VHH binders against Diaminopimelate decarboxylase (lysA). Designs and how they scored, part 42

Target 1, 379 residues: Diaminopimelate decarboxylase (lysA), of Deinococcus radiodurans (q9rtk2)
Amino acid sequence: MSLSRHALQDAAQRFGTPLYLYDAEELDAALWRVQRAFGDARIFYAMKANPNLNLLRRYAAAGVGFECVSLGELLRAEAAGAGGERMILNGPAKSDAEYAAAARLGATIVVDREEEVVLLPPGSRVLVRVNPAMTVSTHEHLATGTARSKFGLTPEQVPGTLAELRDAGHEVLGLHMHIGSAIEQAEDFTAAFARVTELRAHIGGLSVLNVGGGWSLNADLEGIAYEAHEAARVFGAELWVEPGRYLVASAGWLLTRVVGTKRTGRNFCLVDAGMTEFLRPMLYGASHPLYPMWDALATEVWDVAGPACESGDLIARGVPLPTPQRGHLLLIGEAGAYGASMSSTYLSRPRPAEVLWTGHDWQLLRRRETPQDIWAAEV
Short names: E, the ipSAE of ESMFold2; O, the ipSAE of OpenDDE; V2, 0.75 times the mean of E and O plus 0.25 times the DockQ between their complexes.

## First folded at step 24 (VHH)

Design Z6 (framework vhh_7pa5_2; at its last look DockQ between E and O 0.76; V2 from the best seeds 0.00; counts 0 for: pae E 6.8 > 2)
Fold by OpenDDE, look of step 24:
Structure Z6 (fold): chain B 379 residues (1-379), chain A 120 residues (1-120)
Amino acid sequence: as target 1 above (379 residues)
Amino acid sequence: QVQLVESGGGMVQPGGSLRLSCAASGFTFSKHRMSWVRRAPGKGPEWVSDISYRGKSTYYADSVKGRFTISRDNAKNTLYLQMNSLKPEDTALYYCAKDTWEYPWGYDHWGQGTQVTVSS
């Protein structure tokens, strides 16, 4: 890791806890890995992973586009300096406001269902999302390419929908697919790509094939890239990719402070971060690496528990830790994706500050919210 | 076997400059964060500065900020510390150290150290 433990201690002192931290060096490294593996493919950051404006500006400056799934995300992308071919609007249930904003910004719109043919702004650039009806090894809530999923058209619906879009005067660029999240093996994509490439006989060549993202942190990028490029070649298409988690997860951490301990039915390490700051463990059963920033003679098994009055508010269960004490710092890894972005104000808990290690200093990216910020919109 | 060998120390007057070097061997230098640590007579070790594995991130103790610069050449497996505007309180034995990220925090290897003396 590139972060200094001394820098981390300094961050805690300066900005308090809980605190989201990002490392610019690690962000750059992740992007470079994607660029190296995928070559001339166009990269669109799935900003739902982390929509912080400062991160978006960094990506914009690096020539990365944005995949947006809401009006707010479109507007964030715009604020970061993106538009036109650098912006994609995706989603299974688009609003009129989102269509209008896409038209204004010139974003490519991903058609997710047949009904959208008559909802699109005139002369839209479009991709058609295909559901390959595949089973992948991931959490059911993260699987987007299964037959039961609410996302995309069936392969059987694709030819007719493409024809209707063209007849309606839209610029049909090609197809979009996304099979899920946390995919590790290139072979998981092979079957999906094979299913989509079967459409070549029915729909002909395409300008664009967007293969989405969903790569795990240990994913075989080179293997996935090879398969994706081969699929694109079948159509004579340009390749687009939509990494989100892969770009930001390993470059972000959540720094939390031990509030105390409890020894009852189990050993509890009580920290000031919980489900309101970091939801993934509770929602997905996700396991994240923990880095205790203290020393102790004894190591025991602990549950790491947050402050919420919820029995399920556990960051980790049954993990070995040196004996914690009040005031100790605990660093949670791989928290750059779907950490801050999924935080809430449940229990009227304000969202944490966010800071970036620039290589030489900490830059504030988000100030810590006050309780009054939470109810600012209340009458 | 991991080896760290410091050099470049010496005696200088206040306001003077020195450049320390650390030659590393026995491990993949470019994959590890490195630190400078110093120990003054009668005092415990004091962290001075550290640098990331790629050399893109640097951090300094408050006592040396603006005066010291840490750098590295991964092609040469060498760590550097440029020390400017030296003060008597900078007098210490300076060590090159290989950082650990995993628990426990600290260093898994040290050099023999190079003596820096700042005196009129």
Scores: ipSAE 0.718, ipTM 0.900, lowest interface PAE 0.8, mean pLDDT 94
Fold by ESMFold2, look of step 24:
Structure Z6 (fold): chain B 379 residues (1-379), chain A 120 residues (1-120)
Amino acid sequence: as target 1 above (379 residues)
Amino acid sequence: QVQLVESGGGMVQPGGSLRLSCAASGFTFSKHRMSWVRRAPGKGPEWVSDISYRGKSTYYADSVKGRFTISRDNAKNTLYLQMNSLKPEDTALYYCAKDTWEYPWGYDHWGQGTQVTVSS
């Protein structure tokens, strides 16, 4: 971790808590690891992980494209300066407005279902998403490549759909796949890639094979990249990848302050961040590293709980901490992905500020919402 | 075992310069944030500067900002502190410290220190 304890204390004083903070050095390091592992593959940042426009501008300046799943995300990519050739529109239930925006921008559209052949704008650039129908070795809640996933066509549907898209006059680039959201090992891809490359005999070569993302933070990128390039070679295709969480998660933190403690059979460390700021522990059962910013011997275990009157407002259970006191700072790690992007104004709590450490000072990326911001549209 | 060995201290007149070095061994130097900490006579430890594991981010105490430059050479496992425009207030024993983000949060290893004396 590149961040200084003194810089974090300064950020809390200047911007308040709860506070999302990101580190430019860690953002750059994560992108570099992907570029190093994947070589000349094209990288499309899956912005659902963190769509902050300032982060998107950094990726656009580095030549990174964007994977978009809504009109809003397409417009964010445009605002960040991406050209249409660096935009992908994905999703199982695209709206007319999304199709129209993709056509205007020249974005590549990922066909998720057979019906889209007749819904696409004329002359669209397309990929067809294939569901390899395999069980990924991750938690089933996070798996997207199972036979029960709502995403993509079966391998059996692919040849006919490609032919129909070509007959309709679309520019068919190739295939898209995505097998999960916590993939660690190259072997997790073996069955999926085997299923997809079997299509070579039925559909011939392709211009593009997009293998998605979904890599865990400790993924064997070199092994995964090797397997992905081998799959692309079967089709003679250019390789595209869509990292999201991997690029941003370890480069972001949530800084929170202890508001008090409670000892009622269990020890509760009550903090000023909870489900409205950081939903991942409650929604996914995710575990995140915690860093107390005070020094003492940890002799007890604590539940870290947020401020909401909700039984599920727990950031962590049973963690060893030095005895917390009101005013102490606690840093939640691996919060750069699906943290701020999934924050809400439930309980009329304003969304936190977001700041970026540039290497020598903090840059504001998002001001803290005021209460008035929350009801500004109520008329 | 983790070892941190400082060198480069000495006597210098106000306005002068010194370059401190810290040779690190016994751990993967390139994976850790490093700090310089100083202790003036009769005082407790005072933080001077931090540097990130790749050397791309630096942070300085206000008292030394603009005059001191922290750097590192990960290939040689060495931390540096270039000290310019030295003042009598900079007189102290300077330590190289290995920072930790694990509990307890703080420095887990220190060198023996190198003495810097700035006298008129």
Scores: ipSAE 0.154, ipTM 0.657, lowest interface PAE 6.8, mean pLDDT 88
ESMFold2 (binder alone), look of step 24: mean pLDDT 84; pTM 0.852

## First folded at step 25 (VHH; framework vhh_7pa5_2)

Design K1 (from Y3 with K31S Y103L N105S D109Q; at its last look DockQ between E and O 0.01; V2 from the best seeds 0.00; counts 0 for: pae O 14.1 > 2, placed apart)
Fold by OpenDDE, look of step 25:
Structure K1 (fold): chain B 379 residues (1-379), chain A 121 residues (1-121)
Amino acid sequence: as target 1 above (379 residues)
Amino acid sequence: QVQLVESGGGMVQPGGSLRLSCAASGFTFSSHRMSWVRRAPGKGPEWVSDISYRGKSTYYADSVKGRFTISRDNAKNTLYLQMNSLKPEDTALYYCAKDTWELPSWGYQYWGQGTQVTVSS
């Protein structure tokens, strides 16, 4: 981390807490790692990880495309200067507005179910999403490639659907696959890629193979890249990838302030960030690194708890921390993905500001919401 | 300057074993995927095996699966290939390669001079 304590204190002073922080150098480094590992594969940023317009503009400038799963994300991508081949529309339940926007922007549409054949705009550029029906070791909400998943067609459905799409006059580019999240080893993709490549005998060659994302922060990118390229080679296809979390997670932090302590059945470090700012711990049981920005003589075990009137509003349970005091700053790591993007206005709490460390100063990326911002649409 | 120096080749009988080594210098070895490639007389280069930069993933051609094992020591900047159950068809000049990707196919940025492996009764 290139951020100094002084820089963090300055950020808190200038912008308040809770506060999302991003490091430009770390963003660039993560992208470079992907580019180095995957070579000339086309990279589409999974925007759902972090849709901040300033970040999108950075990616657009770097030649990165966008995988979008909503009308709002399509429009964000457009606002960032993307369109055509640099835009993908994905999702299991697309709206008419999303189809229309995709057509207008020239986006590639990922077909997720057979019914979409008659819903697509005329002459659409399409991929067909395949569900390899695999079991992955991850949270149920993060497992997108299992037989029970709501995503994608079965391998058996793929040949017929491709034929129907072609008959309907659509430009069929190839296949899409996404097996889940937090995947570390290349071997985790082997079975999925094998299942997809078996389709070669039935459907022939393809122009594109999109293998999605879902890489953990410690993933063997080179191994994954090798497997992916081999799979693409079977079809004679161009490789597309959709990293999201990997690109932004380690480059972002959530800065929160201690508002107090409680010593009852457990020790509680009470902070001004909770489930409304950072939902991953509560929703997924996610564990994030914590960096106390204070020193103390004693270290004890603490639960880090947010301000929500919810029993589950805990950022962390049973973590060693120096004895906290009101006013101390706590930095939460790996918060660049699905932090700000999953923040809510529950309890009428405004979403936090977002700032970028440029190497010498803080740039405001998002102002803190006001309560009036929250109910602006109310009559 | 990037240098790759292969060693460990020789002549063995069918069913025999050899262990090849490749000494790498002139680049950050631990940051790159490495490969073994072989060329038999009168034939084009054939990919044999790959290993990821951290050694977590290994890959093999179907012709050598179960018989060859690729490994690396990043502290020594050295790549290895353990070859067991050798066959006459394994006879070739074996190269250490620094791997790169360039569409539409894999390429190799750097090759060594190779080490000769001959399997004959």
Scores: ipSAE 0.000, ipTM 0.213, lowest interface PAE 14.1, mean pLDDT 90
Fold by ESMFold2, look of step 25:
Structure K1 (fold): chain B 379 residues (1-379), chain A 121 residues (1-121)
Amino acid sequence: as target 1 above (379 residues)
Amino acid sequence: QVQLVESGGGMVQPGGSLRLSCAASGFTFSSHRMSWVRRAPGKGPEWVSDISYRGKSTYYADSVKGRFTISRDNAKNTLYLQMNSLKPEDTALYYCAKDTWELPSWGYQYWGQGTQVTVSS
């Protein structure tokens, strides 16, 4: 754990709980690991993982671009100071407002489906997203039940789509791909890259090959980078990458306070953070490190439960903890990605503050919402 | 086995300076946060400062902020504490400690034998 126990106690006193905390040292370390592994590849931060404007400004200052999937994300990238060449608009169902904003900003648009050729603003800069595992199904049982078929074109559709984009006057930079999430090993990329590089004979060279992100926190970045550079070299292309979770997850935590305990056949440690602050355990069944900030004589097994009147409001189940008491602090790790960004105001609970450890002091990044903030847009 | 050996203590006049060292062995030093803790006569342990495993992040007790500087050399497995503008109330036995987040936390704290710092006229 990278944060000082004493600095965390100070943060709880100064800013209250629940509280999102980020560590600048860990943010910098994660970016450095990506830069070291990928060399001269261009990095686009997938801001859906954590779109806090202060984090975006840090990435923009470091020369990192942004992958955006909505109008709001494009506008956040603009507010962070990114120029058009450092912006990518992606998504399977782009709105007219998103196309217009991308054109105004000079962003690169990732074409996800053939229909977009006629929907693009004139003279757009484009990549075509290819799904190397996608097949055209002619049977009912093969045509059902896969979210993976939602994204990108089949390899067979790519040459025609590139030609149509060029005929329409667009600046065709190359290809985009994104194989999956939680990818650890280079071998997981090998077959996908082979299918994509087979397109070289049909489409020629490219200016850009964007291989996306989706790396696990334990990924073999050097091996993945080697495979990605090999694929880009087949096309004579510049390599682009889109890390999101990898850059921020281990650099963020959620600090919560024990409200109380109860024993009703199971031991419950009740804390002031739950599904409205941190949805990952409930939505994905995700397991996160827990760090008790107290000592006690007995260690028992506890369920850590949030404050909502929902039986599923469980951060963790069956965790050994020293006996908790009201007022004790508990830290939830690996919460820098898809934590605050997926927080909600369900039950009219205000979203938490967010703070950054600069190496020497805490800097406020987001003030705690007031209850009035929640309904400010209601007329 | 974890071993921590403090050195560099001694007698110093008020306003003076000392530099403490802690030689660490028996664990991967560069993977752990390190702390300085002190014990004044008749008092329990008081946390002084800690430093992140890469040395880029430091935090200090209010009583020593601006006067003490913690640092580390991961190549030499050594932790340091530069103490400036020393006051009589800084008189204590100073310990180097390996910070742990293992469960239960109280079972994994490791301390050296300490080095005595005495600040008197």
Scores: ipSAE 0.296, ipTM 0.745, lowest interface PAE 4.8, mean pLDDT 88
ESMFold2 (binder alone), look of step 25: mean pLDDT 82; pTM 0.833

Design K2 (from Y3 with Y103L N105Y Y110H; at its last look DockQ between E and O 0.57; V2 from the best seeds 0.00; counts 0 for: pae E 4.7 > 2, grease 24.4 > 24.2)
Fold by OpenDDE, look of step 25:
Structure K2 (fold): chain B 379 residues (1-379), chain A 121 residues (1-121)
Amino acid sequence: as target 1 above (379 residues)
Amino acid sequence: QVQLVESGGGMVQPGGSLRLSCAASGFTFSKHRMSWVRRAPGKGPEWVSDISYRGKSTYYADSVKGRFTISRDNAKNTLYLQMNSLKPEDTALYYCAKDTWELPYWGYDHWGQGTQVTVSS
């Protein structure tokens, strides 16, 4: 870790709270781990984890591409200097505008369903997403590779779809797969890769195998990489990967301030960040490490609650904390992914600022919104 | 067992230089941010400087900025503090401190015994 107490206090003073903080050193370290593990594989950052333009520019400069799942993300990637083979358009329900933008930018398009064959721009570079129909141990909303998921073609549909794409004049590069998020065990990937490699007998060799992402923060990258490379080798394909959360989660924090306390049926530590700033706890039941930046004589069990007039607006339940007081700072870890990106203006709450620790100072990546910013498009 | 052993202290004249070292053992040195803290006679501990686990980020107290440089060699499990342009007010016992794993941003869980730095004419 590169952040200090003094740096954090300085950030709070300069930029206020709630505040998203990123550590450049941690960002670099995570990327390096992926690069080291996967070797010559092409890396496409799953932008949905954190689309901040400054972060995107850093990745672009490092030779990382972008997996985009919306028009906005395509345009962000473009703004960051990416184009052509460095861009992937993915998604289960692509719009005409997204197809058009992909064509303009030369992005590789991931075909998610058969009917896209006639929707693609002429002469598109394409991958076909395969649903391996696996059961993974993750939250339902994070399971993207199950038989019931809305993503990808069945293995049975893949050969015919590939043929149709080729007949239609598209450049078929290969296959795409994504099992889900927060996958901890390499064995889950092994099974998925086995299912996909069975297609070799039917579809022949490929130019590209994109194995997606979904790695947990503690994932065995080397093990996953080995399996992925083996799968790619079966097809004679180049390996593509799409890490998102893994690259940014541990490098980001949410700094929040204690607004007050409540002792009723439970102890509540009330903070100025909630569901509008950090949605993962409420939406996914996600647990994040908490770092109280204060000392107290007593430690008690607290619920950490946000300011929203919603009963579900809890960051954490039943966590031991030193007795909090108004004004104290609380740091929430692993907030670099799906924190800022999932923030909202619900309740007309402005999105928090984002800052980057460069090693010596804080760089502003996003200014705090004003209420007027929220209303800017209203007539 | 975590051990931190400071060395390199001594007596110097104002304007002089010293280089402190801290030999670390008993933990994975390269995974922890490290700090220098000093304690002058009759005063409480004063944070001096800290360095990230990979040595890419450094921070200094205002009182030592421009004069002190913190560095580390993870291969040698050693923390350093280069002190230039020393002043009498820099006189203190200097401690190497390991940041708390559970609370890495505001706490220390281990300290060395310290090395004495005396700046006097």
Scores: ipSAE 0.040, ipTM 0.525, lowest interface PAE 2.8, mean pLDDT 91
Fold by ESMFold2, look of step 25:
Structure K2 (fold): chain B 379 residues (1-379), chain A 121 residues (1-121)
Amino acid sequence: as target 1 above (379 residues)
Amino acid sequence: QVQLVESGGGMVQPGGSLRLSCAASGFTFSKHRMSWVRRAPGKGPEWVSDISYRGKSTYYADSVKGRFTISRDNAKNTLYLQMNSLKPEDTALYYCAKDTWELPYWGYDHWGQGTQVTVSS
């Protein structure tokens, strides 16, 4: 844990709970690990993991580009100071407003389906997303790259689509791929890269090979980088990568306060954060490290539950904790990605504040919403 | 066998300066947060400052902020506390402590023997 316990207590007192916290040192360290492993590859932060404008400005200042999947994300990248050459627009169902914004900004558009050839703005800068046919790995976490995925073109569609894009006057940079999420090992890429590099005989060289991201927090980045560079070399291409979760997850936490306890057939530690602040445990069955900020004489097994009237509003089940009491602070780790970005106003609960530890003090990144903010757009 | 050995204490007049050192061994120093904690006569332990494993992040008790500077040299496995503008209230036994999230310890699993700092006029 990189954060001071005393700084965390100060944050809870100054900003309240639930509270998203980020550590600048850990953000920098994660980026450095990617830069070290991937060398001269271009890095595009997949901002869906955490689109907070203040974090985007830090990445833009470091020369990192952005992978965007909506108009809002394109506009966030622009507000953060990224030029169009550092913006990628992806997505299977782009809107007219998204095409128009990408054209205005000069962003690279990832073509996800054949129909987009005639939908693109004139003279677009493009990549074609390829979905390697069949299941690429024996591990279920790579399912995004299967033939049943809604993303990308089949390898058989790629040569014709590239030709049509060139004939239509677009600047065709090369290929995009993204084989899954939670990828740990270089070997998980081997079959997917082999399938894509077979295209070399049909399409020739490329300017860019974008291999996406989706690597786990404990991924073998050096091994993955080696495989990715080898694949790019087959095409004579510049390598692009799109880390999201890897860059921010371990640099962020959700700080929550025990509201009370309940002992029925199970022991429940009830906290002030739940599915509306942090959806990942409920939606994905995700497990996150927990750090109690107290001690006690006894340690027992507890379910950590949120405040919603939903049986599935459970942060963690069956975890050992020192006996909790009302007012105790509990820290949820690996919450920097798909935490705040997936928060909601369900039950009319305001979204939490977000703060950054600069190394010396807390900087406010997002004020806590008021209840009134939730209905401000209702007429 | 974790060992933490503090040094650099002594007697100084108010407004003076001292630099404390803590030599660490028996663990991977560069992987752990480190803290200075002090114990004044007749009082319980008081946290003074902590520093991240790379030394880039520091935090201080309000009573010492602006006057004390924590630092570390990971190549030498040494933690430091530069103490300037010392006050009589800073008189205490100063401990180097290894930070932990493991129970039952709130913050620290190993301590040095301490080095005495006495500030008197």
Scores: ipSAE 0.312, ipTM 0.759, lowest interface PAE 4.7, mean pLDDT 89
ESMFold2 (binder alone), look of step 25: mean pLDDT 83; pTM 0.833

